VH-VL binders against Protein AF-9 homolog (yaf9). Designs and how they scored, part 3

Target 1, 217 residues: Protein AF-9 homolog (yaf9), of Schizosaccharomyces pombe (q10319)
Amino acid sequence: MAPNTRVSKCQISRPILVGNDAKPLTKEEKEKAPTDHTHTWRIFVEGVDGEDISKWVRKVVFKLHDTYNNPTRTIESPPFEVIETGWGEFDIMVRIFFAPEAHEKALTFYHHLKLHPYGPRMEEMKASGGLVESVQYEEIVFNEPFEYTYKLLSQNPIGDGHGLAVESEPDHPFSQQLEQDEADKLDFAIQEVKKTIEMYKQQVQSLQGQKSSTPVE

## First folded at step 12 (VH-VL; from j6 with heavy chain Q62R)

Design m7
Fold by ESMFold2, look of step 16:
Structure m7 (fold): chain C 217 residues (1-217), chain A 123 residues (1-123), chain B 111 residues (1-111)
Amino acid sequence: as target 1 above (217 residues)
Amino acid sequence: QVQLVQSGAEVKKPGASVKVSCKASGYTFTSYYMNWVRQAPGQGLEWIGVINPSRGSTWLDRKFKDRVTITVDKSTSTAYMELSSLRSEDTAVYYCARGEYTITVGSDYFDYWGQGTLVTVSS
Amino acid sequence: EIVLTQSPATLSLSPGERATLSCRASQSVEYNDYSYMNWFQQKPGQPPKLLIHDASNRATGVPSRFSGSGSGTDFTLTISSLEPEDFAVYFCQQYSDWPYTFGGGTKVEIK
C-alpha cells in the first residue's frame, strides 16, 4: 500500500453525535436577547465515549437560517458547536471537513433544529421545563481510505467494531455477517446515545440552576 | 445494477397537487441522499431539494419550501416528491437523482438519474 | 446562492473540432483541492448524463475525449475532437453550497 493509495476492500467506522439542545430563555436571558427570541439553542458535532474527533475532523461548518448574521459558521477547533438564540425551528446544514492529508471530500448532514417538546419523549421534555434534545447517532464510514487516514484511525480504535476493516463497498447488499455487524453497532450506538443524552440532561439541569448574565453566542 | 424508475407523466390543473415517485433498485437505498431536480421546457436545471432516506431529514430550496414535500418509503426503496398549489410555471420534467453518501466518506456525485416525469399544468 | 455562468451560450462547430466550454462560479467552490463542480451532457428527451465529477474526474464509461479542468471559480470542459453524438447541451453544476445550482448551459451545435 502506498501513501497515496486507497486501502482496498476496507471500511473503518467512527461514531459521532449530530444534533441540538434547546431551552426557553429565562427572564434574565430574555433581557439580553433580541426582542422576538424565545429560546437558546446549541447545534453541535461531538464524539462518543470520550472520543476527541478533532484528531480526524479539521473543521465543522454550520449553515444557519439567513436571518442570522454571518449564517455560515465555521468552527475550526473543539467544541464544534454554535450557541444562539432564536424563535423558529429550521433546517441546519452541517458539513464536516477532514484534514487535507486525508484527501477526502466533506461529509454533509441535515438537522432540523428542535426548540419545542416533540415526539415520544414530549411529556418528559415539558416536565423538564422545556429542555429539548434532538440528537442523532451516526456511524461515519471511511470507505477505502487513503493510508494516512487508515493509519490514523487504526492507531485510535474505539468501541467493539470501530476501526475494523470490513467489506468496503457500501452500495452492495449487506452480507449476513455485515448485516449482523451493523445491527450490533446500532444496538451499541443506541446505548451510547442514551448515555450521552443522560449526561447532557444532567449538564443542562446544572445550568438551569444557575443565573446566566451572558447572551448566548 | 442501479436503477431509478419514476412514475408516469401527469397533467394537472392550476391549484392541484402532484406526487411523483422514484423507485430505487440495485443499491442500498439508505446509503445515498436522494435529490429532486426539475427542468422547464427549453430551460436549465433547478435543484429542488434532498432527503436522507435513512433519517427522513430534508433540505428544500427556499423557492419551494412551502409547496414541496419530499418523503421516502424505506420498505419499497421509493422516494416521493409532492408539489402543491401548482402554477403554469411548474410545468417541467421532474427528476430524481442519487446524490452524496449519507454517512460514507468517499466519492459522492450525481451518478444515476431517473428517466424524468413530465408534469404539465394547464387550464 | 452560487450563480454559475456558462459561456458561450452556443458553440457552433464541426465534427473533429475541439470544443471548449466555460463555467464561472460567483464564489469559490473549492476545498482541500477538491472542486465541487460537475459537468453533465443532456440530449433532447433524456435526463442529464454525468460526464465529469469534481472538476476533473471522468465518470465511468465517458470517452477520453472529454476532460475537465479548473479550480476555485473558473472551470472548463473540453471535448478534444467532436463526434456526431457530442452535439448536445452541457451543464455545469456546483454542490459546494446550498442550494445546489446549475449553469444555464452551453449548446454545442453542428456548424
Scores: ipSAE 0.755, ipTM 0.868, lowest interface PAE 1.1, mean pLDDT 84
Fold by OpenDDE, look of step 12:
Structure m7 (fold): chain C 217 residues (1-217), chain A 123 residues (1-123), chain B 111 residues (1-111)
Amino acid sequence: as target 1 above (217 residues)
Amino acid sequence: QVQLVQSGAEVKKPGASVKVSCKASGYTFTSYYMNWVRQAPGQGLEWIGVINPSRGSTWLDRKFKDRVTITVDKSTSTAYMELSSLRSEDTAVYYCARGEYTITVGSDYFDYWGQGTLVTVSS
Amino acid sequence: EIVLTQSPATLSLSPGERATLSCRASQSVEYNDYSYMNWFQQKPGQPPKLLIHDASNRATGVPSRFSGSGSGTDFTLTISSLEPEDFAVYFCQQYSDWPYTFGGGTKVEIK
C-alpha cells in the first residue's frame, strides 16, 4: 500500500501524560531565583510507563504565561519538558506536533499549572514538603491514519490494544481503571459541590423570606 | 444534528456581571473544546477563551483573564461564560463556538456556532 | 499576537463575477505543511459560518464555488461566480498561535 494511503474505518490511539510537578524553592534556590519566585515547576509531556514517544512526536510547544521571557517554548527532543521558577499558577497551552512522516495535524491541550497542594490529597502533599503533582492522562486518537502512522503507532501496544493497560500493576500505575477511578472521584466531588451550593441557596432564600415577613414596626 | 443554543439578551449596568449560557446538543459535549467569541456592533470578532469540557481546563486571552470565567455543566451539556466588572466597551454579541476534538487528531475547528447573545452595557 | 489583515475592506461586484479576498498574517501560520487558517462567512444578524478550514478545505455543505488557497502568511478566498446569497462579510481566522485572532473582514456587496 502506498505510504500515503489512509487506513479506512480504522482508529488507533496512544496514551500520553500531560502535566506538571512543583516544589517550594529552598533558601539557597531562592537566592538565585528572580524576586518573589517561590516554587520550581516542570511542565511535561511523557509517554506512559516510560514509553519513548519521540518516535511519533516531533516536538512539543508550551505556551507559558506572558510574564516569562520567551513564553513560547519549543522542545524538539526528549525530554519534552520545561523547567521554570515562579510564584503563581496559570494556564499552559500544550501543542503536540507529530512526526512529519505521519502527516497528522497537531493536537492541543490545556493544563493548569499547580504549585500548591490541592484536592483530597492536600494534606499528604503538605506532609511531603509541598511536592505537587498534577497530571492528566490522555489517549490520543487518530482516525483513519495513514498506513505509516498506523504501523508506527501499532508497535509495542500497551495493555489490551488501546495503549493503556486495563488494570494498574506495581510497575505500571497508569491504567484504564485508574483513569476511571479518577473520573469517578471528580464526578463525586462535583456532585458534592453542587449539593453544597444548593444548600446555601436554600439558606439564603430562607433568610430572605424571613426578612420579608418581619413587619416594619 | 449539532446545535448550540445560547441564553437570551442581557442588559446590564457598568460594574455588574453577566453570565451567558450555551447548551450543546447533537454531539458528545465532552469530546470537543468550547470557545467563546464576541463581536461589538459593527466590529470584528474577538476570541475570548476556550474550555475543555471534559476536564474543565481553560485558557483565556490576557485581556479577559481578570474578568472572565468559563465553566461547564457536563450533566446538562452547557457551557457558561461569566464576565464581571462590565464596561460599555463590553457591549457585544457573545458567541459560543465548538472547537476541535479534545483528543482526536484532525477534526474541524469552529464548525458550529451559537446564535449569539447580545449583552448591552449602559448607564 | 498574530495580526490578520484582510483586503480589500469592501469589494463591490455583480452576481456572476469572480471575488478574490486576501488575508495576510503578520507571522506564518503553517506547521508541518498544515496552514492553520479558517474562513468564515457572516450575514447580518447571524453568527459566522465556517467556509474553509486549514486554508483550503471546504467545510461540510459549502458550495464548490468557494475555494481557499495560500500558505505561510498569504491566503486567498475565492468565489468563482457570485450568487446573490454570497453578498456578506468574510473573515479569516488563525489558530496557529494564541490568542486566536480574526481578520477585520471583507464586505462583499452588490455593485
Scores: ipSAE 0.815, ipTM 0.901, lowest interface PAE 0.6, mean pLDDT 89
Fold by ESMFold2, fold request of step 14:
Structure m7 (fold): chain C 217 residues (1-217), chain A 123 residues (1-123), chain B 111 residues (1-111)
Amino acid sequence: as target 1 above (217 residues)
Amino acid sequence: QVQLVQSGAEVKKPGASVKVSCKASGYTFTSYYMNWVRQAPGQGLEWIGVINPSRGSTWLDRKFKDRVTITVDKSTSTAYMELSSLRSEDTAVYYCARGEYTITVGSDYFDYWGQGTLVTVSS
Amino acid sequence: EIVLTQSPATLSLSPGERATLSCRASQSVEYNDYSYMNWFQQKPGQPPKLLIHDASNRATGVPSRFSGSGSGTDFTLTISSLEPEDFAVYFCQQYSDWPYTFGGGTKVEIK
């Protein structure tokens, strides 16, 4: 049970997606939702390129606005997500817990829930019927992990070449070399987020093509 | 050497706004959360909120969310906290404090505080 | 939100004596061998200074006479032999759940 020695001069990064999607409730959905709710939304933590993050993520805790029943939501198996309805945008605390064998502190992210079209793609979101995505790519960095985590991550590589283990300087885990590697990973991250958004757009378009709608009077 | 240097003391009238700055040096600004905390005279400490300097994402304690804005300028490694609609009970020393890692797992956390900024609200 | 209760409110001692300060959380602040509990020292007119992070780890430059212990909900700061500069107010702080909160403080004063 005592942790093994940390693997010296080692950093391993793993990309994740943290974010939400949302859409306005349909007339039928509105009938089933609380009267003042206007949207359905989903907050999530996911892997990239088919990565099964449950191998190293034990649970994810989402802390919602206090107006929700049981606002602290603990998700202990994939998909790591919460689906709700609501009317307002608020900040969600997302805390990622690792396996006990990893002997690591949890890692915290803050995500602002988006329900309404925003940003440079605002007009595109309006045109889609108010379908909204707000997803960030994060590179979680395991700095000198214990052998359990090192073995687990080294045996489960992630997709394309980005996200591979990198070696750190012994006295300076945030060295110039590491910062160059992080810049390269950020460029990859931006492309993967764009790719993931396009995948979700395809799913949404498929669902929109299946929906029955009534003419507006 | 990690340092957090805050802007100077301010005297304000009720209803005004104040913006406190916190300039960070000696570490990678975007690698750690930045927290804001206040302490009224003779009182305990009260956490206001936190910002991810890389992403700009924040969390503000519900009691302050309507009146507080927290921002950063990454190019100058400076965090800002603005409190609007000031009341006499907002008289306090306001601190910035370095918090948790934003994306790193596996190192011990160490914390540093700014020197504090006294904001006095009087009419 | 997590309430931190510190005791005693005031501790009147002489230099050279052992000080024992208590902090009790309303719920557990632990995961994976880490307690999300810090201890700070504050002197008049100064910002808080981190002494102990994560229940038991001395911050850089903190003298060895300071030690932290405890787990779950019950935490202790010990000063093995008080020095003149140790007469101050001590706060515990949790960062396990939002909002992050502080205890009311223990004032260590000369008897």
Scores: ipSAE 0.759, ipTM 0.873, lowest interface PAE 1.1, mean pLDDT 84
Fold by OpenDDE, fold request of step 14:
Structure m7 (fold): chain C 217 residues (1-217), chain A 123 residues (1-123), chain B 111 residues (1-111)
Amino acid sequence: as target 1 above (217 residues)
Amino acid sequence: QVQLVQSGAEVKKPGASVKVSCKASGYTFTSYYMNWVRQAPGQGLEWIGVINPSRGSTWLDRKFKDRVTITVDKSTSTAYMELSSLRSEDTAVYYCARGEYTITVGSDYFDYWGQGTLVTVSS
Amino acid sequence: EIVLTQSPATLSLSPGERATLSCRASQSVEYNDYSYMNWFQQKPGQPPKLLIHDASNRATGVPSRFSGSGSGTDFTLTISSLEPEDFAVYFCQQYSDWPYTFGGGTKVEIK
């Protein structure tokens, strides 16, 4: 057990952003990129409203797809991000390691890398050059944190302490609305996939039906 | 009390798909990751993947990426694992297991397990 | 992936004896003084039961006769005095890296 005392019956939370952005490669970039790569993407962990999270985050480990060289990327200083090129979407493990002095266990997130426009605003995204931003707002909760952690995080409150604002403001772009928008995007994408699957199923059925109607002469 | 209750045993033919369910109760379903693990008869445990029930985000072992889909129904606090293109080698007991907190630091891993679902793949 | 090797494969002991089970990882599973290693007990027809988390912490309800130790790549589960109900298969599991992996298990059987 860490020598430090936990603060009983106390809870402290800190918001973070976990997500990625992506854009199509320019013609010039494609020439320099590996064959078949189509996009530049960035996976990141950031503070909200430009907060420097390095005070309480020691490092972030990103586990990329196995096809990448050194798929495990350890970032020990801000910005906590990895920039790569690629062509396919895949799941990324994001593990946040906290300051050693905090003596807190790492926290893990999973993020599906989005490269292509998606969701109800897909057409708008396409019109904007195919820029994709997929971000999750997360509030990390420290339940009965160590005194060090409690002190550190209590001294620098983020926002009004009431969580995510309902609506985005110029100085606070992240909001419940934004989260909902992201959720809607994902839901839309899922629905589209389902439709596609259904379409293929129907096609297969149609083809099978045609085979059964050919009289065995 | 935390409980994970899985669907019943399945017998499938090669090439078919199976969908195993895991209904969670006794805790906030969306606050913990849900893992899927399988165990072939007389063999060890093999981790399949994990899902964040709150976000729907998943991570699968590369071995299963092409054939496994993990989903959740938050309204029923149920996790699902679907395995397609079944092979004889897929015969195993499949377990759901509660993982760590999704946003809270310091939780235990794999502290609760479902009772298991036997999936038999036979011609 | 991190390969976990458990030894021995089978451990034959009598009730009341001390059991020492080893788990070796192919690479370190330690970060910031935490070892991302679990121990499970599994009885026939039952799911695994968490015994030890973070290498040395007993899970809730686990008897004191069970203890975990180790760091880095080498871990040990100790049963100080075997009870009849302790004869089972024990697995180590790491969650330091993906995929999560399990050891091959140690069967503790009655001599």
Scores: ipSAE 0.857, ipTM 0.939, lowest interface PAE 0.5, mean pLDDT 90

## First folded at step 16 (VH-VL)

Design t5 (from s8 with light chain N32Q)
Fold by ESMFold2, last read:
Structure t5 (fold): chain C 217 residues (1-217), chain A 124 residues (1-124), chain B 111 residues (1-111)
Amino acid sequence: as target 1 above (217 residues)
Amino acid sequence: QVQLVQSGAEVKKPGASVKVSCKASGYTFTSYYMNWVRQAPGQGLEWIGVINPSRGSTWLDRKFKDRVTITVDKSTSTAYMELSSLRSEDTAVYYCARGEYTITVGSDYGMDVWGQGTLVTVSS
Amino acid sequence: EIVLTQSPATLSLSPGERATLSCRASQSVEYQDYSYMNWFQQKPGQPPKLLIHDASNRATGVPSRFSGSGSGTDFTLTISSLEPEDFAVYFCQQYSDWPYTFGGGTKVEIK
């Protein structure tokens, strides 16, 4: 019940997705929806690569535009989402509450609901019949978490998230695990960098081939 | 040292716009929300809205949403608040205030650092 | 939105006396271990200065004569022995729900 001490010089990160998807209502759906609504949409908080965030997320609160009935929506179990219909784009407040044993304040995000094709992928979204996704990848950082959170998150060091490098106290029971977890995270990051470098190498080779075929002007 | 330095006082006519700047120094600008708050002469404090400097996402009190724009310039660590269609009731000191962490969970607290304030006077 | 009611509006005291300031929220600002309630001090012509965060924690550099207490909807700022520099206006502020709101203030003045 009482929290243990915080694990000093420790940062653990976990990836999440915060965002929305949306599509225009079909003719049938529009006949069943409020008269001025044009889209159905879903605001959400999810883990990345199948991670079950409910292990450390207690609830998520979404505050919608005040024209919605009960605009403060509290979701206490996965999926952490709200599905609605509407016509306008507005800002949604998203507040993530952690497990009681974590003894941490909630973390807040602000998301602008997107219903209409936008940005660099606008033509792709139009071509899909107006299917829109607006999703941000965030690395939540637990700074010097209490031992409950440290133990919980340290059990998933490889393949489900990235950690920030941490300075360890070698004699603390968790320091040895943190050192191995740091090494594993660095290896993962190195592999991702190698993939990125190879992608750019292929891109450069392609451009060089194009220039070789271009007349000298 | 952590500080927020705001632009100087403004005198405006009704219907005009004003843009107040808030330059941050001494900390990582993108790690904390930035709030805007105003105080009419002799009155209490009124929260206007907030921006995530890393993402540019905002949330504005509905009383101001149609008239307020909050932005940042990450390259200069500067936040901006622009209030349009000014009314005499908008006469106030406008403050920026550093908020809570954007992505970090741990020991923090919001509105711990405030700018010096910018007096905006709206008069005919 | 959450309304914060501060009392008294004015508190006239002498240096060395104890000041007790109240802030009541129209709904709970508490979640588990945390109350989303702060206290600020403001002197004329100056920005607010954070004194107490999350109901009971002194901000860095705040003298130990300042303390905060309370939970749920009822919060108190106490100044154990007033110093000359403590005569100011004190505001409570909640950040449990949007919009964030401030109380109307309590002016602590020299009797």
Scores: ipSAE 0.797, ipTM 0.890, lowest interface PAE 0.8, mean pLDDT 85
Fold by ESMFold2, last read:
Structure t5 (fold): chain C 217 residues (1-217), chain A 124 residues (1-124), chain B 111 residues (1-111)
Amino acid sequence: as target 1 above (217 residues)
Amino acid sequence: QVQLVQSGAEVKKPGASVKVSCKASGYTFTSYYMNWVRQAPGQGLEWIGVINPSRGSTWLDRKFKDRVTITVDKSTSTAYMELSSLRSEDTAVYYCARGEYTITVGSDYGMDVWGQGTLVTVSS
Amino acid sequence: EIVLTQSPATLSLSPGERATLSCRASQSVEYQDYSYMNWFQQKPGQPPKLLIHDASNRATGVPSRFSGSGSGTDFTLTISSLEPEDFAVYFCQQYSDWPYTFGGGTKVEIK
């Protein structure tokens, strides 16, 4: 069905995570990997707190470094991710395509693949055996969406206050700047919390696994 | 009202570096990608790369990746492009151009606003 | 990368005449409803100016004598009746895949 008109004076947001995780290859993994590869890594796009984004994301295209076989990777169903091995850090293009009925151009993100501990949590990452996460929180804004998208997102609301339909006049020139600045601060805080929770989960799993098995030297 | 104002013309020797600035005004700097494009005298346009001003993330054409650095200063709404190891064939006008929205889905045009251009001349 | 081939390289016409400029992409620049193809006008000593976005949509303030058409790999810019200010170089530009690329240009000049 062809689009009719955009829903005027309406903005709906949806949170996503765009990023990568990585870890050094184990001895066993390194024996199966190309000789010069040092890490396994995963680039992804996912919803926050288990939200299913596939209802409004049709596919995600990841463009990897030219040295990878078939470097343009098209993922048409969740999980929207690519898992690879490698040795170097490089920039990945991430393009998110929406449902055909949305009649919207794709949205593009650029992500610098991180393999090595970095930033404020560098020492924590080193202590974990080199487990690295580089993940950005983004609030995608659908500006005056067509009725299809408006109804789709209204039928699948997010209970934390995101995605509300909003009537607005043209915003103050710096309102989007303020929103982006606050989103950057929130993104950092969310990443700290997520990393802490994931470390706790891994510690619990490791202790449960060790309790369940007899170590062999 | 929406404007991109670039730094002035530069004359450089081969092997030097040049850093071109692009100051944005009249819009929210961090909401749009910023592109860099160059044009050698009498020739067509060549895309160099792009930056997300909010995140600092970039994507650079492989032809330039080892010699080009693109950065931003959010506090002054200014983008920068630095080209190193200059060669005579780098003589060109360098443009910044506002790109598509970084997080907004909906009618945007890409490269709808251009700076006035910065002539970089590389001569021995 | 996507190569854009513009033709003709030079178009010599008089004011009042119709100009037809072609741009062919080496692969499709289309996804669903959108052709990721723009047209720019450039006059000597000036930056490029966006005329047509997404194949067929006139940018704000662009005179109605400019129109764009086409889909997939084949695109056309038409100037229905040339004005003196229209003698310039015209570039097509794709942004469907990276790197973004421009055509070689069509120079529209006074006959």
Scores: ipSAE 0.787, ipTM 0.887, lowest interface PAE 0.8, mean pLDDT 85
Fold by OpenDDE, fold request of step 19:
Structure t5 (fold): chain C 217 residues (1-217), chain A 124 residues (1-124), chain B 111 residues (1-111)
Amino acid sequence: as target 1 above (217 residues)
Amino acid sequence: QVQLVQSGAEVKKPGASVKVSCKASGYTFTSYYMNWVRQAPGQGLEWIGVINPSRGSTWLDRKFKDRVTITVDKSTSTAYMELSSLRSEDTAVYYCARGEYTITVGSDYGMDVWGQGTLVTVSS
Amino acid sequence: EIVLTQSPATLSLSPGERATLSCRASQSVEYQDYSYMNWFQQKPGQPPKLLIHDASNRATGVPSRFSGSGSGTDFTLTISSLEPEDFAVYFCQQYSDWPYTFGGGTKVEIK
């Protein structure tokens, strides 16, 4: 048990970004990459608006797909990121360990690595070889934190300390609009999958109907 | 009252799929992770995977990655676990269990609330 | 994955006796001030019930006769004086590393 007393009836929050970016490999990069790899990607944990989160984050552990050498990556200093090449999308576990002085348990997030563009602009983005981004804005809430965390975070407010800006700005790229766009992309992808499933179901039904009409000679 | 209520027992043939539901009540559904765990008859517990109901993000044990899909319906505070290509070895009681807070740190612990379990029997 | 080994597999005791259950992890489940270890009780036909979280903290509503101790790789669940309702199977579970894993369980049965 932590020897220190928690600040009672207090909550303090801090925003973070958990996400990835990805782009197709160039011809030159493909020659250096493992066979069948098609993309370079980066998974990261970052502060908002350039905040140095290393003051209250000790390390971040990323658990990648088991096909990677050493799939568990421990990053103990900024930038809290892993850069790799690959060909397929997969889920990544992200565990944030807080400073020892915080006396808090680690927090875990799960992120689906996105390599391909989805949605209405999918073809355009593919043609341009554009950067794919998938980012989660998270507000970590420290409930009755210890004095270290309380003092540290209360003295260094970031923005309004709550929520995303409505619109993205050059210095503030993360916004509600960005989140909505990502949500729309996901919805589009889900709808496309549903359509595909329905199409295959209909094909199977059609084939079954044809078999039943063939007279057993 | 905080509770998880699961769907009823299922009997399936090998190769079929099963979808188990877990309805949450008495707490904010999107604020906690939801775990799925199974237990074969007379055996121990096996962790299957987890979902963040707020984000829909999941992680599955590698053993289940190709056959399990975990989803949520936020409007009904219900989590789902679908297992495809069923085998006799999949015969088990499947549990949903509330996990830790998704974004809150301090006074929390996971696996504190469990569903009553759903027996899935796979037999030829 | 982290393998949890529980011992003994079966523990035969009488009401009023002290029960000591062990759980050994294949690697440390400790980080900083916390051990990422839970203990569960399971009775026949029921889901597991959380007893101890973070190695030594009783979950809400758990009687004081239950206690958890240990660090690193070695953990112990103790029942100071067995009540008739305590005869059940007990599982340890780690959440330090993925996947989360459970021990094989210890059955506490009446002698």
Scores: ipSAE 0.881, ipTM 0.941, lowest interface PAE 0.5, mean pLDDT 90
Fold by ESMFold2, last read:
Structure t5 (fold): chain C 217 residues (1-217), chain A 124 residues (1-124), chain B 111 residues (1-111)
Amino acid sequence: as target 1 above (217 residues)
Amino acid sequence: QVQLVQSGAEVKKPGASVKVSCKASGYTFTSYYMNWVRQAPGQGLEWIGVINPSRGSTWLDRKFKDRVTITVDKSTSTAYMELSSLRSEDTAVYYCARGEYTITVGSDYGMDVWGQGTLVTVSS
Amino acid sequence: EIVLTQSPATLSLSPGERATLSCRASQSVEYQDYSYMNWFQQKPGQPPKLLIHDASNRATGVPSRFSGSGSGTDFTLTISSLEPEDFAVYFCQQYSDWPYTFGGGTKVEIK
């Protein structure tokens, strides 16, 4: 259905996490994986603080390295993720598609898959047995959305820092003050996201530990 | 005024490398993807890759077999494309082109602003 | 990778005539309301200039004699009445999938 009007001078933002985690394969997992694969990894798009992004995300497409079978992976319901094994690091395209009623083009992110400990947290990752995460916080901005998206997002606010911004310059989607406010909120949101990711990783490790009655040397 | 100004023409030997710069002005550099495209003499256009200037994340056409590196310097609003192990078939005009918004949905369009082009000639 | 085939390769016309340029994609470049297909004009010694974005939308400052149409895999650029300044090469370009690709071009030349 053709859209009728955009909501003038309106910007609405929504936070997401885009990234990957990875770990070395266990001995049992290596027996089921291709011989040269060394890691299992997960690429994902998810909300912050338990937010269900499927309310406004219709699907996510992940394009993997062309050496993977069927490298274009389409995920149409949460969790928006792909789990694979591999040995190398490469760039993944992540494209987020919205509901048809939103009448908006997809939004694209590029993510470099990390398998090996790196960066300032390298020693922490090594100490955890090679558990690696590479996750970016993004604030998606809907600039002058059509009324469907305006109503949907206005009726579903997220926290104090992610609200409706009305009356903005069309050429500059962020004001100086709005950028300062978003920067101040970023550290808080990232800490909450890291806590959520750690809890999830611990739950996955607990379930994997329940599959084994004894430690593997 | 939105403008992309590229570095000057270069003549290189086979096996050398070249680094082309693209300085942006008149807009928020980190809000838009930056593309690189080339055109061999008398030929069509070939997309090389794209960078998110805010994050530094890229996607590069596999045709270049890891010979291409795209980077940015946010402090100078400048994008760079480096092509190594040059071959005679790399002789082309290299363009930077501003792309879509990086995190904004709505009111965007394709490669709407292009640099003037940088001729790279590879000859012995 | 999506291959774009433009036809004809060369279009020889007189001023005032209608030009019709075709671009066919090897797979659909459409999602919902949008076709991820652009048209560019390039004159000798100049960078490409965006004419039409997303199949049918004229870019800023493009004269109304230029129009785009099509969906799915078949797209058309039309110049309703050729002006002397319209002699150029025209490229279609898709950005629905990676790598982004361009058609081989249609050269419009005056007879």
Scores: ipSAE 0.716, ipTM 0.857, lowest interface PAE 1.1, mean pLDDT 85

